# VHH binders against Lactate utilization protein C (lutC): the designs that were tried, part 1

Every score and structure here is a prediction.

Target 1, 175 residues: Lactate utilization protein C (lutC), of Deinococcus radiodurans (q9rt57)
Amino acid sequence: PLSRAEILHQFEDRILDYGAAYTHVSAAELPGAIAKALGNARRVIVPAGIPAPWLTVGMDVLRDEPPLSHAELDRADAVLTGCAVAISETGTIILDHRADQGRRALSLIPDFHICVVREDQIVQTVREGVEAVAASVREGRPLTWLSGGSATSDIELVRVEGVHGPRRLQVIVVG
Below, numbering starts at 1 at the first letter of every chain, in headers, positions and changes, except where a header shows other numbers; Kabat numbers aren't used for antibody chains.
F, E and O are the ipSAE of ESMFold2-Fast, ESMFold2 and OpenDDE, as the mean of both directions, binder to target and target to binder. V2 is 0.75 times the mean of E and O plus 0.25 times the DockQ between their complexes.
[cut] stands for letters that were removed.
Atom coordinates printed by the task and the answers are left out, and those that the model quotes come from them; centres of patches stay.

## First folded at step 1 (VHH)

Design a1 (framework vhh_7aqx_2)
Fold by ESMFold2-Fast, scan of step 1:
Structure a1 (fold): chain B 175 residues (1-175), chain A 122 residues (1-122)
Amino acid sequence: as target 1 above (175 residues)
Amino acid sequence: QVQLQESGGGLVQAGGSLRLSCTTSGRTFSSYAFSWFRQAPGEEREFVGAISWSGGSTDYADSVKGRFTISRDNAKNTFYLQMNSLKTEDTAVYYCAADRYYSGSYPTYDYWGQGTQVTVSS
């Protein structure tokens, strides 16, 4: 059995192996880490469920209400989301498109995705990750799986491929 | 040992408002996060909204965002769903659910209510 520290280290290793960027910060450091990840990028799509304290005054926040067009999503510098669960052994992050992630297009169209993962959302095995989202699947929520810099979608366990996903992924683990 | 009971359902005209309540039996109300789900005839159960154990975080389905508000009153061991600008498509049985934590994962819901019918007429 892996310790909690080993699970976190394995997750970082897998994310980096896929070519994504990784940072681990405290809750107090999170807004600064998000700002740093954005760098010179200012136009960021922010789903309604993202906590206001995560945002800095330098951001040009794009709301998806009313819904942004495909062209508008493509012109954004980044999208900021949370997640449903993260799987350490494979370096996979699953979104179930609750308010802190927004509709599927928000995580698939922009070229840069900043994904915030809380430490308590990271499980060791694929089985545990699937169990963590089973209720969301039963309740009709779509899933998106993130591996490296590419996103894949799954509705009712049927994968949807061929959609342009983010070319860059920054994972920020908070805890 | 926690039991959830919905109330406040009924018939309302499109464009109207309705407030659902969910009351828990038990002494640990303030340690639970709460959610609302709904199920229309012949459809799967759908997430509607959630509120964290501290009340500092809320989450909503895109279909109800801006129209529905979830809140909690720890003194009354009750949480609420305020439904405004109701549409005929909001017609469903509404269920409340309790979870030990809320972090955007909602892996399992420990307790469920029996459901309350909401019918929105044209």
Scores: ipSAE 0.000, ipTM 0.086, lowest interface PAE 20.6, mean pLDDT 78

Design a10 (framework vhh_7aqx_2)
Fold by ESMFold2-Fast, scan of step 1:
Structure a10 (fold): chain B 175 residues (1-175), chain A 120 residues (1-120)
Amino acid sequence: as target 1 above (175 residues)
Amino acid sequence: QVQLQESGGGLVQAGGSLRLSCTTSGFTFSDYAFSWFRQAPGEEREFVGAIRSSGGSTDYADSVKGRFTISRDNAKNTFYLQMNSLKTEDTAVYYCARLHYSGYQPWDYWGQGTQVTVSS
């Protein structure tokens, strides 16, 4: 079994293997980390469940209420979400589309996805990750798997960055 | 009923050009991204190119970059693959696909395929 430090290190290593960006910060540093990740991108889609303290002056925040059109989602600079669980051994982040992630289109259409992962949401194995979202599955919630490995080669053949999802991913681990 | 239908395949000599079309019906075309795939006999189906719903963002397989161009016409519910500088290795059945960002299965509907044969 891996220690917690080894689990966190493995997760970072796997995320970086995709070419995604990774930052680990404290709760106090999180708003600044989000602002830095956005850089010159201003127009950011923010689901209803995102805590207000994460948002800094200078962001053009787009709330998805009423729901944004597909064209508006495509023209946004970025989307900011949380997640349901992250899996270290594969570098996978799972969204179950609760309030801090929003509907599926929010994480799939914009070109840049900033995903906040709490340190305590990172588990070692795929089995633990599936167990963490079992309640959401029983409730009929959709799942989105980000930057994760797939055992199905057919799915991987269509994994073209920028068409089925964002071309850029920034993972911010907070804790 | 959702339908995708390829046209424009045929026989062409190496160095020539062909334009494939994929006409669609049964859904709001402008809401979706689309992709082209190809499959030669005895080989796996491979990705060729894709176009996002906005129309400006495209991706290509390394083997076709600089030679193939994907485009779309939302008014005609149709998207295209312009193939230039064709090589014998481009010989395959070409398929169009609709990309629905739906978790485990990102493509949900496929055309029947159109044969492209490139002679030396």
Scores: ipSAE 0.000, ipTM 0.143, lowest interface PAE 12.2, mean pLDDT 79

Design a11 (framework vhh_7aqx_2)
Fold by ESMFold2-Fast, scan of step 1:
Structure a11 (fold): chain B 175 residues (1-175), chain A 121 residues (1-121)
Amino acid sequence: as target 1 above (175 residues)
Amino acid sequence: QVQLQESGGGLVQAGGSLRLSCTTSGSTFSSYVFSWFRQAPGEEREFVGAISYSGGSTDYADSVKGRFTISRDNAKNTFYLQMNSLKTEDTAVYYCAASQRIVVTTPYDYWGQGTQVTVSS
């Protein structure tokens, strides 16, 4: 199959191909990369599981405890999440809505989504991605797929730019 | 919760045109991505086309690009598949589907019952 470097390059190509922004940084550079991606965005939804070191003092952090209303989510400038797994061959990121992603509404309502992906979460094939979230599926957890690619024999992905959910996606790969 | 109802299927000659409609009820029409799928006898269900909730983005299977057009009419809570230059291989049961996901996997959240399209030579 592909080497790790080839997998990372393919992932970047796929993400950029559907109009999302992409940055690759070290762990030390991550807070700065998040701040840069936010630019002038001030009101940021931050799920409970997001590590505190990722946050900068310039953010107006919106916590979902107690749960934010639909109107509050719609007025947010951005949402910051991690992910469950990313698939290189299709440029897909899967959220299983654990603590670092939060409930589904947090990633679907705001217009700008900043998604942090660790290098070790990026797999080559759709099959590997499905395997990575198998436990979440068995637990009945909802899944959100952030922009897909080509259909495969294991799972068919339909990719439509500007579909329901955020119109802007910034992917930050850390590692 | 949304319900989908297809109409417009039928028999048509190769080279002809046909327009399928899918009327929705139950939920806000503008909150859904709408898609068309088809299934020929003995084959798996395949993607045909999709339209974003705003109508600003569409996607098509390579086999139908340039011949089929998907559109939506928010005032009528209906979306359409305009099929031009029909070929005998377009013969299938056509299904409409709806999803609220950013990117949709099969299966979709909601499906219609299907409408038969038969293209004769």
Scores: ipSAE 0.012, ipTM 0.152, lowest interface PAE 9.1, mean pLDDT 80

Design a12 (framework vhh_7aqx_2)
Fold by ESMFold2-Fast, scan of step 1:
Structure a12 (fold): chain B 175 residues (1-175), chain A 122 residues (1-122)
Amino acid sequence: as target 1 above (175 residues)
Amino acid sequence: QVQLQESGGGLVQAGGSLRLSCTTSGRTFSPYAFSWFRQAPGEEREFVGAISKSGDSTDYADSVKGRFTISRDNAKNTFYLQMNSLKTEDTAVYYCAAYYPEAYYRGYFDYWGQGTQVTVSS
């Protein structure tokens, strides 16, 4: 088995290999890191379960209450979510669409996804990741797996399911 | 909506063998990685085994290593769990699952079978 430091290093390397952006910060630095990732983006979708301290005064926060239309989601600059678990060996992040991630459409429609991952959510192996979300599956929750792949895969998902995923991913590891 | 369907479960004596199959319909099979889970009455669902998209990597729960083998057949849109040297403790409902591990930046892990009962009697 890998040490904790090796697991974190491997996760970073895998995320970067997929072309996603990566930042590692302390809890105190997290709001600043989110703001930096957004840059000039103002309209950010924020699921109900996102902690208020993560938000900065420059954000034009879009709440999904009442539910935002497809057109409203498409006009957003970004979506901010947490996650359920992250898998180091593959650079995969799993969302189980609890309150801090929101319904699936919130992570599928905007072009830019900022995903906050706590250090303690990162496991080494696919097996550990799957085990971590077993309860969500038993509840009948949908899962979304975020991992590097080809643009063709996202285009195929759009044609099949009528939804296109984000073109950009920023991962912020906090701890 | 695409569905996974298990088959091959049933009653078997301890020491026997069963092969479970999981078939998909409607969607392309090859982009998916696959897993098997099981759940005994009153217990939590537990991981049994997994096979990667390429088929080159497999992983197993410690309780089944050396006895169970997972494999996939892309031409038949089917993947399998070969269960040998069955024990009474293997009695459970077995579920198959499919997910996209290598989508562009995203994928789905919400395709599950209905489950198939495996009962191992002594």
Scores: ipSAE 0.012, ipTM 0.168, lowest interface PAE 8.8, mean pLDDT 80

Design a2 (framework vhh_7aqx_2)
Fold by ESMFold2-Fast, scan of step 1:
Structure a2 (fold): chain B 175 residues (1-175), chain A 123 residues (1-123)
Amino acid sequence: as target 1 above (175 residues)
Amino acid sequence: QVQLQESGGGLVQAGGSLRLSCTTSGFTFSSYAFSWFRQAPGEEREFVGAISRSGGSTDYADSVKGRFTISRDNAKNTFYLQMNSLKTEDTAVYYCAARPYGLGWRSYEYDYWGQGTQVTVSS
């Protein structure tokens, strides 16, 4: 088994291997890291349950409550979500679409996804990741799997007529 | 240092074929998705075709569908654009580009670019 530090280092390595962007920040640095990832155009879609401290006054925040239209989602610069669990050995992040992640459309329509992962959400193995979301599966919640590492082949992005899934992923680990 | 280098451009008659190559160095080839873009004189740069990291997905601009094919060779750290049934409208500087993953038709989403290679189609 790996130590906690080894699990975190492996996760970073896997995310970077896939070509996704990665930063590791403290809680105090998180709003600044999100702002930096958004750049000059700061329009970001957030699910209803996103923690208020993650947001800065400079952000043009579009809340998905009530649900935004397809056109509104497509016009945003990015979507900001949390996650359910992250798997170190594969560099995979799982969303179970609870309040801090929002409905599936948020992870499908915007081209840029900023995903915040808390250090304590990162587990070593795929089995542990599946176990972490077992309750959500029993509740009938959909799952979205984001690949940041090389152990998973290139994500076949969900494509609907006229819409492509997110093309860019920024992972921000906070602890 | 990262380098993308195009080759295979030149002058060809309408109806002819060319194969462009993009040879890469300085990064892990298998970890990247690749695209071709082109820019004709006096026009904006436009998307031509893309291939995913796994090679399992491709996408093309409507103007080249059925005529152009993008492919990749991980063993050679090289990817290609096979151009068939060339038209005078295909005359442009062709650029190869790399991004960490997925399919991309927006140029600002690419991390690395080649210097470009001229393709001239005469009638």
Scores: ipSAE 0.000, ipTM 0.118, lowest interface PAE 15.0, mean pLDDT 80

Design a3 (framework vhh_7aqx_2)
Fold by ESMFold2-Fast, scan of step 1:
Structure a3 (fold): chain B 175 residues (1-175), chain A 124 residues (1-124)
Amino acid sequence: as target 1 above (175 residues)
Amino acid sequence: QVQLQESGGGLVQAGGSLRLSCTTSGRTFSNYGFSWFRQAPGEEREFVGAITWSGGSTDYADSVKGRFTISRDNAKNTFYLQMNSLKTEDTAVYYCAAKLSYTVYSHESDYDYWGQGTQVTVSS
């Protein structure tokens, strides 16, 4: 097994190898890191479960309640989510679409995805990652697996024709 | 990181069968979802079928459902496309593709690794 520090370092290396952007910040630095990642992107989709302190002045926040149409999602500059678990050995992040991630369309349609990962959500192996979301699978929750800035699907088959998923991924590790 | 190599292509009569194999190398076979795509001359590359990293789910293009079956063998680091009841319109170069993912995708841009392709020709 790897030490905690080695697991975190491996996760960073793997995310960067996929061409995704990576930054590691403290909780106090997180709102500024999110704002910096957005840059000039103004319209950001924010799921209901995202903590209000993560949001800064200058964000044009789009809430998904009532649900945004496909055209409205496509018009957004970015989506901001948390995650369920992250896997160090593959550089994979899993969403189980709880309140801080929102429904699958939110991680499929916008071109830019900013994903916040807490340090304590990062596990070493694929096996540990699957175990971490086993309860969500049992509940019938869909899973999205993010690798290199594009990924999505249910635990069951999802056939995606004409919908790409985000082309850019920014991972922000907080802790 | 992962290299893919197709085999099993060739010439076959309409109504016949052919099995394509895609042998993988690289880090871990069991962490990858796999897909087959095909491209006829002058046409766009199109999705044929996919299998998830766990092997628990498969998906197929409507044109091949019931005729083609995708499967994987983790012990051999190989996945397959069993092609039955072949038609002349199945003539194409067949490509295998891989992605580090729990899921299946029908878009070519979703896959990270590709084989060089193998020709399948179905004669009337």
Scores: ipSAE 0.000, ipTM 0.126, lowest interface PAE 16.2, mean pLDDT 80

Design a4 (framework vhh_7aqx_2)
Fold by ESMFold2-Fast, scan of step 1:
Structure a4 (fold): chain B 175 residues (1-175), chain A 121 residues (1-121)
Amino acid sequence: as target 1 above (175 residues)
Amino acid sequence: QVQLQESGGGLVQAGGSLRLSCTTSGLTFSTYAFSWFRQAPGEEREFVGAISGSGGITDYADSVKGRFTISRDNAKNTFYLQMNSLKTEDTAVYYCAAWKYRTLASRYDYWGQGTQVTVSS
């Protein structure tokens, strides 16, 4: 079996192989890493479950309550979410749309997705990933599967207009 | 073709320090992750530490945490193991390894020949 370090390195390799951006930071460095990923862009959609300490005073935070319109989501610079689980062997991140991820539209409409993955959310196999979201499946929650790179690449190959996912993905692993 | 070569081993007193280097040639250094392993006489090869391709992730065996530090220098195609507060039980042949996890089952693509570290009391 793969060690914990090998699982984490495999995840990084898969994410980078698919063309997504990747960084690893400590909890204390996380707000700075999010700010750096945003660059000069400051308008960020933040689901209700995102911890306040992740946010910097320079952010123009867009809350999704009441729900933002399609036009408002499209005009945002980025969306910031957590995740349910990540799978290292495939470079996959699964969202089950709990409070720290928000409704499906938040992961579909904005062009830039910053996804925070806690180190302990990364498992080796697809089977382990499915087991990690089994409760969400039993509750009837929707799941979004992000390939290590942007799921948008596959969608763009199908030439879908108006309902494609984000064009850019930044993965930030915190631990 | 591809070569990994350890250096910096030797004899050191308990409580002392050594810095091991692994110089590489024939591979695109920045795309590989690197690891250190060690093997004491009569024992199996043991993981010591690893550094990811980006350099953003490092990990260590519990027995060396807080004492050893792994680092890489992409400009020099070299990575290092800084060993502090050495103990007699750290005595082993130390091996460097390079890996790029892909769809194939291989975890480590290339290995060095090993360098002896002996810690005397």
Scores: ipSAE 0.000, ipTM 0.237, lowest interface PAE 11.7, mean pLDDT 81

Design a5 (framework vhh_7aqx_2; at its last look DockQ between E and O 0.01; V2 from the best seeds 0.00; counts 0 for: pae E 12.1 > 2, placed apart)
Fold by ESMFold2-Fast, scan of step 1:
Structure a5 (fold): chain B 175 residues (1-175), chain A 125 residues (1-125)
Amino acid sequence: as target 1 above (175 residues)
Amino acid sequence: QVQLQESGGGLVQAGGSLRLSCTTSGFTFDYYAFSWFRQAPGEEREFVGAISSSGGRTDYADSVKGRFTISRDNAKNTFYLQMNSLKTEDTAVYYCAAEFPGYSYGFRPSEYDYWGQGTQVTVSS
């Protein structure tokens, strides 16, 4: 077993290895980090349950309530979500589509995904990650597994135009 | 006020070593990824090396891999470029750069928030 520092280091290494961007910030720095990650993005989709403190007045926020069409999602600059659990050993983030993540289409259609991961949501092993979402599976919730997000991935070569996962992933660990 | 200041440049013979430092102020050092870029006369600014916010990831341009090492000292708000086995082709103005919140794999100058003013490194044959 790894120490907490080793788990966080491994998670960062795995995320970066897949070509995703990574930063670790305090709770006070989180809104600024999200704004910085968005840069010039104008149309930012958020699920209904996104925590209000994560949003700054400079964001052009599009709520997915009522649900946005596929074309509207495809035209968005970015989506902002939380997550259910993150797995250090593989650099995987699992969404179980609770209120702070929204429906599956939000994480799949927009080209840029900013995913906020609380430090205490990061586990070492795949087994621990699966165990962390066992209740969601029993409830019948869909799961989305995020690995990478870089336009340089081999998966990008076989993607169908207009329906693919995000080409860019920014992971922000808060804690 | 955010500032990045390079030091340690100068003249050195081919095969020699130099250590560049970039001292920073005005932001929370620990949350930034850092990079070194260089620009030779008549050329575009090019990537040299990068270190992630945790220090757990480093990347280098192929031309300097194995010769240069980037490191960071969070207690001193300073990061470094140790340059060994210097070649005349390493002659350039070296710039330090900071990126928040992330670590960009593209290492494009446009992705960096803050830049130093540059320090000259001259390697004689």
Scores: ipSAE 0.007, ipTM 0.296, lowest interface PAE 10.4, mean pLDDT 81
Fold by ESMFold2, look of step 2:
Structure a5 (fold): chain B 175 residues (1-175), chain A 125 residues (1-125)
Amino acid sequence: as target 1 above (175 residues)
Amino acid sequence: QVQLQESGGGLVQAGGSLRLSCTTSGFTFDYYAFSWFRQAPGEEREFVGAISSSGGRTDYADSVKGRFTISRDNAKNTFYLQMNSLKTEDTAVYYCAAEFPGYSYGFRPSEYDYWGQGTQVTVSS
């Protein structure tokens, strides 16, 4: 089995392989990293379970209570979520749509997704990842698997100047 | 303010080696991916190589693979280019560049937030 440092390096490598952006920050630096990832973007969908300290004064926060319409989701600059678990060997992030992620529409419709992954949410293997969400499966929660090119057809990452697909992904590992 | 400063350039015989350094200040080094670019007279800036924010991933232009090695030292806020087996076509001004929030696969100059002033590398036959 890989060491924790090796798992983190493997995860970074796999995220970069499918064209997502990646950075690793301390907890103290997380709000700044989120703001930096947004750049000039200001309208950010923030699910109810996102910790308030993650937010900065530069964000124009959109809440999903009452639920945002499809048109409102489409006009947002980004969505900010946590995750349930990440898998280093495949570069996969699993969403189980708890409060820090919100309903599936929040991850499917906006073109830019900023996903915060705690260092302790990263496991090495797919088996470990499935085990980590076993409770969510027993509860009947929908799962969304974020992975590169061949995993879901709704991931289209910005790699080239002046063009982008229907989705961009920024992964921020915090630890 | 953000600063990137290259050093280590100069004159070297073909087949020789040089090590370039890029010292940085004014931002959190660990959050940035870094690249080296070069520009020969009359040409556009050419990608040479890149290193991810953690150092876990490197990529190189085909023209330098096997001869050049990129590394970073996060404790010193410094990033390096080791150039071996130098050829006259390696003659150029070399620039270091930084990109936040992460590692771009396009490696286009317009995607980089900060640039150094450049250091001249001249390879003689």
Scores: ipSAE 0.006, ipTM 0.294, lowest interface PAE 12.1, mean pLDDT 83
Fold by OpenDDE, look of step 2:
Structure a5 (fold): chain B 175 residues (1-175), chain A 125 residues (1-125)
Amino acid sequence: as target 1 above (175 residues)
Amino acid sequence: QVQLQESGGGLVQAGGSLRLSCTTSGFTFDYYAFSWFRQAPGEEREFVGAISSSGGRTDYADSVKGRFTISRDNAKNTFYLQMNSLKTEDTAVYYCAAEFPGYSYGFRPSEYDYWGQGTQVTVSS
């Protein structure tokens, strides 16, 4: 097994290889990192479980209670979420759509996804990732696996971009 | 405005057949997976079956496997539940549901994006 430092480096490498953005910050720096990632984006879908400190002054916060319409989700500039677990071997982020992540539509319709990943949520192997979400599966929760931006299939090792998923992914590792 | 509307429900004798339809509007039909649920009085809403966004995959509850079939018609923005060999225990309000973008089936009702109002199916002995 890799060291913790190696796992983090591997994760970063995979994220960047897929064309996503990556930054690693402390807890105190996280709001600033989110603001920077947003750039000129202002309409931000924020799941109910997102901590208040993550919200920046410039955000026009869109809540999904009651559920936003398909059109409203499509018009959003970005969505901000946490994650269930991340896998360094593949650069995969798994969502189990708990309160800090929101329903699938939130993570897949907007073209810009900002995903905050805690260091302790990053595991090395796919097996470890599966194990980490086993409880969610038993609860009957859906899973979404993100390996870069909007890739729906790999044919002969060719990444194929699809219509389901964000075109832009910003990963912010915190810790 | 998103709408899902069930139709085709009614009274049928045990052993009979019924075909439910769910007509949708207000969203891109091709991008969604669709499911049927049912709820009997005093019972929790339970998964009946689902069809993927591509239509290439279907899943069914064990209680309806071999008897029920789900299909979709993208041109009509409608998907169906063909119910054969109906039993009295199939009596329930049947709901159609939509899930973006077409992931695995059989999840809790709270995980679905949109629902119909339901249609009553009564199977008499």
Scores: ipSAE 0.023, ipTM 0.317, lowest interface PAE 6.1, mean pLDDT 89
ESMFold2 (binder alone), look of step 2: mean pLDDT 81; pTM 0.830

Design a6 (framework vhh_7aqx_2)
Fold by ESMFold2-Fast, scan of step 1:
Structure a6 (fold): chain B 175 residues (1-175), chain A 122 residues (1-122)
Amino acid sequence: as target 1 above (175 residues)
Amino acid sequence: QVQLQESGGGLVQAGGSLRLSCTTSGRTFSEYAFSWFRQAPGEEREFVGAISGSGYSTDYADSVKGRFTISRDNAKNTFYLQMNSLKTEDTAVYYCAAHRGLFYVHTAYDYWGQGTQVTVSS
């Protein structure tokens, strides 16, 4: 196994290789890091499970209750989510669409995705990552994989019109 | 805002090699991930391979893994598919595609080329 420091360094390296932005902050620095990532973008979609302390004055928080339309999601500047698990060796982040991530459309439609990853959610191997979401799979929850690919899944999307996903990803590791 | 143009297709005998090129217009070439897809007569379009914006990460369909290699040259605004050990089953129209950003397994591609024919004779 790799040390924790090696796992974190590998994760950063992989994320940057996929073209995403990366920052590592303490819990106290997290609200400021989120605000900095948003910059002049103000309208941010925030799933119900996002902790209130992560949000700062100046954010125009859009709640998905009642559910926002496709047009409303498209007009948002960004979406803020957590994640289920992150895999260091491939630079992959998996969403299982629990309360802190929201329904799949929230991570698909907005152009900018800010994803908060806790240090303790980062595992070394794909096997460990799959194990971490096994309960979600058994529950029948959908999964979204960021910053990694599977040939089989990509084939079906060639047939689906209007699905383009975010163009920008900011990963914020907190711990 | 990327335009894609394939080249390098043609007729080749089984066991041979062929290199496809996809030239792009674009000031943001390094911000795009690129992919190759193919469609054989009477069959559905399938994914062939992909390369990330940095060129570090690649992904391949199981049917071509070990035989095909995708690469990019940012100085030339061009990316390539090197096809080795070609089989008659590789006969198809090959399309290049571009996606702004990362490899999302459920993300459709934004820009497509017009296609180039590859024919592998027995």
Scores: ipSAE 0.012, ipTM 0.242, lowest interface PAE 8.4, mean pLDDT 79

